VH-VL binders against Cytochrome c oxidase assembly factor 8 (COA8). Designs and how they scored, part 13

Target 1, 167 residues: Cytochrome c oxidase assembly factor 8 (COA8), of Homo sapiens (Human) (q96il0)
Amino acid sequence: APERGAERRDTAPSGVSRFCPPRKSCHDWIGPPDKYSNLRPVHFYIPENESPLEQKLRKLRQETQEWNQQFWANQNLTFSKEKEEFIHSRLKTKGLGLRTESGQKATLNAEEMADFYKEFLSKNFQKHMYYNRDWYKRNFAITFFMGKVALERIWNKLKQKQKKRSN
Below, E stands for the ipSAE of ESMFold2; O stands for the ipSAE of OpenDDE; V2 stands for 0.75 times the mean of E and O plus 0.25 times the DockQ between their complexes.

## First folded at step 5 (VH-VL; framework fv_pabinafusp)

Design R61 (from R00 with heavy chain S31K T59Y, light chain S32Y L99F)
Fold by ESMFold2-Fast, scan of step 5:
Structure R61 (fold): chain C 167 residues (1-167), chain A 122 residues (1-122), chain B 112 residues (1-112)
Amino acid sequence: as target 1 above (167 residues)
Amino acid sequence: EVQLVQSGAEVKKPGESLKISCKGSGYSFTKYWLGWVRQMPGKGLEWMGDIYPGDSDTYYSEKFKVQVTISADKSISTAYLQWSSLKASDTAMYYCAREGDLWESFYYMDVWGQGTLVTVSS
Amino acid sequence: DIVMTQTPLSLSVTPGQPASISCRSSQSLLYYDGDTYLHWYLQKPGQSPQLLIYEVSNRFSGVPDRFSGSGSGTDFTLKISRVEAEDVGVYYCMQSTQFPWTFGQGTKVEIK
């Protein structure tokens, strides 16, 4: 098993960025935005005497972060690909080349691009609905476990007070 | 079908190294803790430790932390239990078992492997 | 570590008769959240252990209703209302209230 407190390496699936926090941090660290998802990753501080419940909470938060980063990295890549395909298709149906006479990439005006955005949102409506549902379910569970950790800490303080009184 | 499949029986001599495996299928391998349990011949069950395959974080019972190493390879949904130098006292049946979901506040072992019998004799 | 003690160590039951197994912990298994993390497993001859009951009294999926669990604090009981041939094996209680998880020494159930 890796040494406790050592800098952790997070192995991510294709399309999800990996980051390294500052060494010997005593608090959670927030990194720069991921290249693909455009979300800022959080590296969680691990106390030396982490309880099993605290560990579960940290694992839930880490897993949720990875799930969230994967979703948005894939969504952004899909958006970019479909946008390019839409522009290409529209230019082809108009009998226009992919580039202007000046060699610049040919583009569609805002009114034409509105058709793409409408189609993209419609096509991905259920996907976004399922994402939002799962996002709220995950945050509810995390909040619930945060409450349990808080209760555990209160319970431990009460036990310490009781020990002092019995001595 | 959710299942854990363990590697076959091993016969070793004292001082030899050994690595046994436990492969999960039918569920998200990285979302569940996987525990290892020892059963010495004719004896009861002893919890050795567990691993969370998503980041290879491990916990050991104090008795076992210097005897064995637990690891996992999430790319092939397989966990491992390893000895650097076997002793005759390591002769036992070793089970892997799935421990709770990340979203639960309890650990109980709902799916068990078939077991790997390890015999260490001169 | 929490020590789990089972009684009896062995039990012979006539088919159709009830059986009762006790499990005692060295410390209360009541967690601060009000839940008690005591579970029961059955290991049939030549087979892996299987979960019967989790958190004192909840039957795991597929477990017959002739199995029931009860108890609180440090004293727990597993009851089989009518023992059948397929119930032969070694029964173990386990706690997961405090790390590390610990098992009782087991109760062997045989039928006449």
Scores: ipSAE 0.000, ipTM 0.497, lowest interface PAE 15.2, mean pLDDT 81

Design R62 (from R00 with heavy chain S31N D50E, light chain N58Y T97Y)
Fold by ESMFold2-Fast, scan of step 5:
Structure R62 (fold): chain C 167 residues (1-167), chain A 122 residues (1-122), chain B 112 residues (1-112)
Amino acid sequence: as target 1 above (167 residues)
Amino acid sequence: EVQLVQSGAEVKKPGESLKISCKGSGYSFTNYWLGWVRQMPGKGLEWMGEIYPGDSDTTYSEKFKVQVTISADKSISTAYLQWSSLKASDTAMYYCAREGDLWESFYYMDVWGQGTLVTVSS
Amino acid sequence: DIVMTQTPLSLSVTPGQPASISCRSSQSLLYSDGDTYLHWYLQKPGQSPQLLIYEVSYRFSGVPDRFSGSGSGTDFTLKISRVEAEDVGVYYCMQSYQLPWTFGQGTKVEIK
């Protein structure tokens, strides 16, 4: 008889930093930025009488958040790793050490880094195109279900109003 | 080919524990709810509960909430139905079935396992 | 819980004759999204249930066109235009309007 409602979750989507929403809150809670993706995770409020449609929307948003977090965490880590490898390789080719006399990391100038940025952008062009396609597809689905949930809430209010009127 | 394959028949005594399985293949296991249905000998179908394997979120029928635990291991595309202490009244055929997908907005069981017969007797 | 009631409990049909099964829900199955969450399943002897009709009137893939579903609100009907030997079994209606999902008690169809 009880709807899927009051299910407890205090963990961010798989592969993302965990956080706890404020207690006694009836609203979605936004956490601190993830170390790797630099995106703020959202912990979705689960209403007491969550409908199957509302649960589906929430799951879709949670899944989309997890997908988005994973994509950008991986992309940022890949960028950082390849950048360091490029710098290391170039310094080795020039016969230079990885550290300056003062102990700071040795760096390449903007002109020297231009080759890396150009290569990285070109190499990841297709991946970013697929990301954008999937991002639009996911947002279309979320918007569609948000519309369905809104219609459900309007209809339920009308049903409740009818009950109150007849009683 | 989308398929759900269940574990074999079990014969148990009252008070024993039991865990039966349902393995999915031919589809994205983590993107569909999986439900469990009980059928007592010569009786009709009873929906017990469901699990979304992607995050192990479960929903139970109130009648079954204290009787069984539903779980899943997405690494091997397998869902489980378990009892801590069986009763003779648990004697039944148990089916797993694939339920609605997040993307397609359907709420029905389209693919069913072959069933696991559980017999509990002294 | 929503209660699903089927009539009749059993049917004996001569091959080639029509059969009709009724299903009544204790409350309307018309959801706020405009869809009606009433489905029909067939369980053949010794087999698992199989989906026949979903959302009142849509035939599932591979289901012969002799099966049709109709109805609205709380009253639903499954019709078989010309019953064949392979159609014997127990037919169940089910609602997925709200949790828990519930089934009718079943209608046994057998050949005379």
Scores: ipSAE 0.000, ipTM 0.509, lowest interface PAE 15.1, mean pLDDT 82

Design R63 (from R00 with heavy chain D50I L102F S105A, light chain L99Y)
Fold by ESMFold2-Fast, scan of step 5:
Structure R63 (fold): chain C 167 residues (1-167), chain A 122 residues (1-122), chain B 112 residues (1-112)
Amino acid sequence: as target 1 above (167 residues)
Amino acid sequence: EVQLVQSGAEVKKPGESLKISCKGSGYSFTSYWLGWVRQMPGKGLEWMGIIYPGDSDTTYSEKFKVQVTISADKSISTAYLQWSSLKASDTAMYYCAREGDFWEAFYYMDVWGQGTLVTVSS
Amino acid sequence: DIVMTQTPLSLSVTPGQPASISCRSSQSLLYSDGDTYLHWYLQKPGQSPQLLIYEVSNRFSGVPDRFSGSGSGTDFTLKISRVEAEDVGVYYCMQSTQYPWTFGQGTKVEIK
C-alpha cells in the first residue's frame, strides 16, 4: 500500500524523448507533490548510450528518492493518525463528541496541541536522527558519483578532441 | 556469511527449456548487481550479463542477448538464468557472481556461486 | 568489444620461484573517472573463480602479499613473487571499463 505511489511513478515517464525538443538536450522532469509524502518526484532522463557509471549514479538517485518518499509518506501518515487519536482522546476526556453541533470536525486549540507536538517529537527523535545519518550517507555517495560522471564527460571531450586532431 | 548458492546440475535435450537459480544470503540482495558467467568445458570465462535486483534492470553481452533471459525475485533473494530452447552448444558451467553496491566493490565481482553444470545432449 | 590477450597461456614453475603473467587490452582501460578497471581472478582446479586483484594493483581481502598487480593503459602484469602449491590454477584478467565485461583466455599455472 504505501509503495503504490512509488510503483506508479516508476511507470512514468514512458516515451521521455517526446518531451525533448528536436534541437535541445533532454532533461529530467519534476512532477507535482506526491499525495502521501508531499515531495515532488524527479523522473530521470535515460540517455541512449548510458555508461556503467551513469547507470550507477541514476540507480542511486532513483533508490534514494524512493527511500526518501517512503520515509516521509510513512512519517506524514503516522503524524496524521496519532494527531487524530490524540484529539479524539482529549475530546472524550472533556466529554465532547468528535463533531461540533454544526457537523464540523472538532478540534483543539494551540495550547492543547502543544502536548501532542512535544510527545511526537520526543517519541520520534531517534528515528529522525537515523534518517539524517542515512540522508548524509546517501548524499555523500551521490555527490561522489556526480564527480566521477563529471570527470567522465571531461574525458570524453578530450578523447573527441584527440580524434579530431588525428584526422 | 555472504554466499551465493546455485541450483544443481541439469541434463537436458536440445529444444527443452531450462531455468537455473542463484540465491544470495548474508547481504542486502537489492544493493548489489548480480552477473552470470559461462565456462564451456575446458575453455575460459565469458561474461553473459548482469541484473540489478532492485528494479530488474538488465544489461547483456550481445552474444547472449537472444540466447538467455536474466531475471530476479527480490522477495526471495534469488536471480535466474533461463533458456527457452537449449542447444548442444549451451553445455557449460554457469556461475553467478555479485558486483558492487553503492559504497564498495564497484565494477568487479567479489563473491561467486559454486556453479551449475548444464549438459545438453541428444 | 574490448579484447583481452594473456601471455603466456601456460606456465610451469618450480616452488619458491617467481611467476609473471601479462595481459594486453585492445583499447585503453583508463576510464573517464581516472580509474583503470582491470582485475585479476584465480580459478583453482574444480573451484569457482576468486578475486585476487582489483583495479590494477589493489589486493583483495585475504590475498597474500606475494601477489601484486601493475600496469596502465593497455599493458598489465600480475606477479607472484614466490609460487606455492596452493597457487596452482588458471589466472584470468578481466576488464570492466565498458560493457560487455571481457576476460582474457586464461593462463594455466602448474608446479614443475
Scores: ipSAE 0.122, ipTM 0.651, lowest interface PAE 4.6, mean pLDDT 84

## First folded at step 6 (VH-VL; framework fv_pabinafusp)

Design S1 (from R10 with heavy chain T59R, light chain R59K; at its last look DockQ between E and O 0.01; V2 from the best seeds 0.00; counts 0 for: pae E 7.6 > 2, placed apart)
Fold by ESMFold2, look of step 6:
Structure S1 (fold): chain C 167 residues (1-167), chain A 122 residues (1-122), chain B 112 residues (1-112)
Amino acid sequence: as target 1 above (167 residues)
Amino acid sequence: EVQLVQSGAEVKKPGESLKISCKGSGYSFTSYWLGWVRQMPGKGLEWMGDIYPGDSDTRYSEKFKVQVTISADKSISTAYLQWSSLKASDTAMYYCAREGDLWESFWYMDVWGQGTLVTVSS
Amino acid sequence: DIVMTQTPLSLSVTPGQPASISCRSSQSLLYSDGDTYLHWYLQKPGQSPQLLIYEVSNKFSGVPDRFSGSGSGTDFTLKISRVEAEDVGVYYCMQSTQLPWTFGQGTKVEIK
């Protein structure tokens, strides 16, 4: 029964995965979900003759992944922390202890918890709107650099006089 | 306010080691390349290399590749330039500079540190 | 390495008169994405270099309109329509089309 691993943090406290991809992969590789963010990290392929423009695109994608993992890791922690505080406050107001007679952590029923969920959504509405704005901005920039890289690759292929020209 | 603040002037003897620093503030330190530029007394500018602090990827001018080490500590938003054994010919002003914004045009140095004067007596 | 050659190396200008600095590269600075990575910097006496013009002709924030850049391929020019006392210093062109980044040798601009 594997209970203890979920409560600890590893050497990568937030935002990054400890997963190690296979050596010399020719493709981006998707790892298992990160335990803090629940997002699957992409492990980016690094081509041998990576141009400065290709490198810029890869770093932009890597930074965006890190930003996204950090955001959701922080939101998950905030949700857990505020949920516990809400439960503790409501139990205290009702004159109840933090543990039941059986030793289990005391909880609130679904109707009582509905107030927490509404409050949490309200408090985080603006934060999620800014997240969505920044997400679209980042993805637009990535698309822009993908276009620049595509043009670069077309020019390089034309200069190398592909075999169809045969001269 | 984007700023790069460098460590103070150094006076050293040949053979000594040295590590100078460049601290970035007012921007996402891990999202920009940070370059080092040498200016020998009365001479022009020479690009030495740069680092991407997000993953510590480094690039060196071939001239400087063996002579210096470029590193960064992203936890304190600080980049370093270090020598294991200084020579009199290392006497120069050393600048750090941030290379362009993520959304903007290709690589140029838009924000510069104030410079660190390194003097190595022979 | 791309060699950057500036002319003249020194320029003495009467206040209010125009100035022109040439920068030539040993190979084309046109990158495969269609952009040209040629930039101009000014180092005023006792100061760090500061960016004036990026990508041939784009003025950096806060740069006066009297500065302009032009050129293509291997031949580039920085012009100052009316030189002022604050424009004194050494001007450098720099390319970032190909590693290593390289600077011209500099053009010292003085008021006569």
Scores: ipSAE 0.032, ipTM 0.640, lowest interface PAE 7.6, mean pLDDT 83
Fold by OpenDDE, look of step 6:
Structure S1 (fold): chain C 167 residues (1-167), chain A 122 residues (1-122), chain B 112 residues (1-112)
Amino acid sequence: as target 1 above (167 residues)
Amino acid sequence: EVQLVQSGAEVKKPGESLKISCKGSGYSFTSYWLGWVRQMPGKGLEWMGDIYPGDSDTRYSEKFKVQVTISADKSISTAYLQWSSLKASDTAMYYCAREGDLWESFWYMDVWGQGTLVTVSS
Amino acid sequence: DIVMTQTPLSLSVTPGQPASISCRSSQSLLYSDGDTYLHWYLQKPGQSPQLLIYEVSNKFSGVPDRFSGSGSGTDFTLKISRVEAEDVGVYYCMQSTQLPWTFGQGTKVEIK
């Protein structure tokens, strides 16, 4: 049976900020806002002696960041498309062209746009509720692992101090 | 696949009425403007006018405004070009073409019908 | 109405040689939105017109890389880097910046 070629889903180009921090950096770096999500990416520092717990925390932070970038990039694209669609539809219904007699892009007034925003928010309400729920879950997990890493670092410092006192 | 299928060739006499058709398939017929283009024998292309089937809004070139009527039946995804009284000078190939949709602001003709030859002879 | 003027009206080209067609508009085709609504069509012998280039330089789907469009304002050019036998036909520029839409006279491309 010939293997059905996996349709390459055109994954939106993961706008991995081309900003590479200097290799000698000992701290996290914040990049410029992403073009699609408008979120600032964080480049996480990797310690030379990264513990398994520190690695888990770093991976969870990275995965959560990627999840946020993808969500907002897609949401912003959807919003922009639906907004343009709404404007064009309303102008057409009014018997107005997409362009004024002066050649300017025809626009809707603030009241008409308020209807769009209300409808958009209503339509996307459930999506936003799921996002918020998942956002809280991820951040709680991150905070929990941050606490564990902090405790591990304290314990390691105490052991090193005891070993120096015994020599 | 997006397609426009036009009615067959017509042979008519001066003074007769004629209505030719263009049927769209494979796309939202009500969301795209549909244009008509005339090509006289051995001549270039002439935009005649277009229709938005969603609300039957119609635009004409001033040259064709009194000569033809453009209409559409959105229930069967079909546009029409009609003459009330044909002239020998109406002898031409007539093409329908899909114009860009309102959302993407494409103002070009991306899909064309096969053409309808209209011959008006005494 | 915007008048579109093509030059030359006929072109005979040896296969593998380049071809160039000029289109001039009586008015600027730059619209207030920043876009220029000039398009190129090819009508092959006995066929319907087909879109080649839209908005000056964008290749339509399935159009070979040997085709390119350029220009701004009132002066536009279609280039074929290497003419092939399948490129025979009449080329038309069209403007859709202002109603009514208008076409150039057409340029007939033949092979020597």
Scores: ipSAE 0.024, ipTM 0.598, lowest interface PAE 5.6, mean pLDDT 87
ESMFold2 (binder alone), look of step 6: mean pLDDT 93; pTM 0.951

Design S2 (from R10 with light chain S96G T97I L99Y; at its last look DockQ between E and O 0.42; V2 from the best seeds 0.00; counts 0 for: pae E 15.5 > 2)
Fold by ESMFold2, look of step 6:
Structure S2 (fold): chain C 167 residues (1-167), chain A 122 residues (1-122), chain B 112 residues (1-112)
Amino acid sequence: as target 1 above (167 residues)
Amino acid sequence: EVQLVQSGAEVKKPGESLKISCKGSGYSFTSYWLGWVRQMPGKGLEWMGDIYPGDSDTTYSEKFKVQVTISADKSISTAYLQWSSLKASDTAMYYCAREGDLWESFWYMDVWGQGTLVTVSS
Amino acid sequence: DIVMTQTPLSLSVTPGQPASISCRSSQSLLYSDGDTYLHWYLQKPGQSPQLLIYEVSNRFSGVPDRFSGSGSGTDFTLKISRVEAEDVGVYYCMQGIQYPWTFGQGTKVEIK
């Protein structure tokens, strides 16, 4: 799936350099915005000597990113579909066609579109409430494991000092 | 009910390939590590490696890393253990087992498959 | 690799009598999170292994209270206060602190 990733992010065509993180990166890497979610994916660093605790944290962050990407990709598609349906319905109610006299796609003015935005937010309130709750749960868990990893690293540094003094 | 159901017993000749399966049900297959354990006839247990089906991240015991391939098909909740060329010394019982989930800090095997007996003989 | 050494390798026990199995690791099983990753499994004749005790002393769901685990660091013990016919099988200790996970050699427990 190398071509899928590059083409999905609207990067340079084949035969031209594509977005690629540094091969020897020792840090997380942030890629270009995903076409559907508009979120920038994080490419998480995997150290050679990753501890089991560090691995669990990385996978938790990775799973949370995938969940977040999926939610916003779905919401963006739903938003786009419902927006066009609303415009079509309002144009029909006004007795107008889908195209202007000049052949351009007919649209509604900002005041008319405000009704759509208000209705969309109202319809999706419960879905966004559950999203926010789940987002907090996931971020709390991530913060918890970040704390455990930090303590592990401090402990390992203290053990290294204690071993060196013993030698 | 959480279950791991393994494929049936196999009788093979040296040099043949083999792929045995472990199907998980009753839990989120992609959220748990799944390990493979070998038990040679009359011998103890040997951890071979595991896989996280969510992203196919695998870990192999050094002893087994060139002998087998661990994989998973998350669309059907199934993990696989595969040999490209069997040897008589591969004759053993092979178990799959569920390890810890994404949220737990403990690492142990709590649910085991029934085992797949692999016999390699001329 | 962490070497797990069990003693004895075989026990023949009169029904109703206690049994004790020792497990020693080549390095400490105390992990940086404060937990000790020593587990016990039982493999009854003709069955898959089953989890018995996790993290030294915690009985897994459905395990009778005649089973108890103890120990710290590198030395661990599984005790059966009164051995019953259903306790026959091979007992394994396992460390989960470091890949690869490793098992002891097993201790076969049988009834006289």
Scores: ipSAE 0.000, ipTM 0.515, lowest interface PAE 15.5, mean pLDDT 80
Fold by OpenDDE, look of step 6:
Structure S2 (fold): chain C 167 residues (1-167), chain A 122 residues (1-122), chain B 112 residues (1-112)
Amino acid sequence: as target 1 above (167 residues)
Amino acid sequence: EVQLVQSGAEVKKPGESLKISCKGSGYSFTSYWLGWVRQMPGKGLEWMGDIYPGDSDTTYSEKFKVQVTISADKSISTAYLQWSSLKASDTAMYYCAREGDLWESFWYMDVWGQGTLVTVSS
Amino acid sequence: DIVMTQTPLSLSVTPGQPASISCRSSQSLLYSDGDTYLHWYLQKPGQSPQLLIYEVSNRFSGVPDRFSGSGSGTDFTLKISRVEAEDVGVYYCMQGIQYPWTFGQGTKVEIK
């Protein structure tokens, strides 16, 4: 029985963006695009007196960011791999070499590549639908917590004003 | 099914170190805070602290901050509670519990481990 | 820290009769988001605690309808409309509004 080689799912390395914002930043910091996901990482500001609710919001935002980074890093890797395989397969079918007579990498024309994009999108349609669904759910939850944090901040400001008036 | 499975009962002497474990299954371990609760013999529940396994951020009750260390290994979905030096007063049942879903805004413990009995006697 | 005070600390109830447990917090458990972070747990003899009621009045999944929670601000009540033998245990209120989370002393419910 041939050992079904465990397809090592080439998971994109979780490239922790080495971008470190300045220690004294009082706001969220946006890093350069990640080399795998092409998404710009956000370093979330941590308030000195972070409330439990603010902490939960921050954690939710961080988790959602990590989820997005991983998804797109893997998607981009898959896309690049499948694209290369498609090009090689089509060139081979045409009896063309991987290099032109000039020594350049042989490429397919835009029409031939359109077939690849159509096939790739069709194949990954369900995956993208699930991603979109989960993206909306995550962002909805984040927005909800943002609202709660906003209310907390308002309430704390009001309490501080009341205490200042009573003194 | 969402489950928390704790390590078995421990019998130790004063001054010994101890690390007990809580393994989560059936859910995204990194997406939920996990709390530790102490129950001394015949006493009530005491929240000790919690951890977010995603980044190992921890919060302690001031009462327990110096007494214990909470940690997690997200690769095996396991949280830990450890003592560097046990005291007889550390004799208790210790529970881990999942603290509510961040997405649903629940600030309660919905799933509990079976508990780990720690006995410290000379 | 928020102090949670339960009354009574023990209750002996005849099966089929109602039971009521009070919990008072040292400060309001109403948060700025409109939610009240008071929860009830039951610890049956020899078992782990289990969630009964969350946010004052919401029954957790699988909790019988004979359990109800009420209250606001600092004063809360857990009611059992008809106590059954399976309801024996220690009931705890808990606040989740701020760290550290704190529990009431517990109320031991026994059958007469």
Scores: ipSAE 0.011, ipTM 0.572, lowest interface PAE 10.4, mean pLDDT 86
ESMFold2 (binder alone), look of step 6: mean pLDDT 92; pTM 0.951

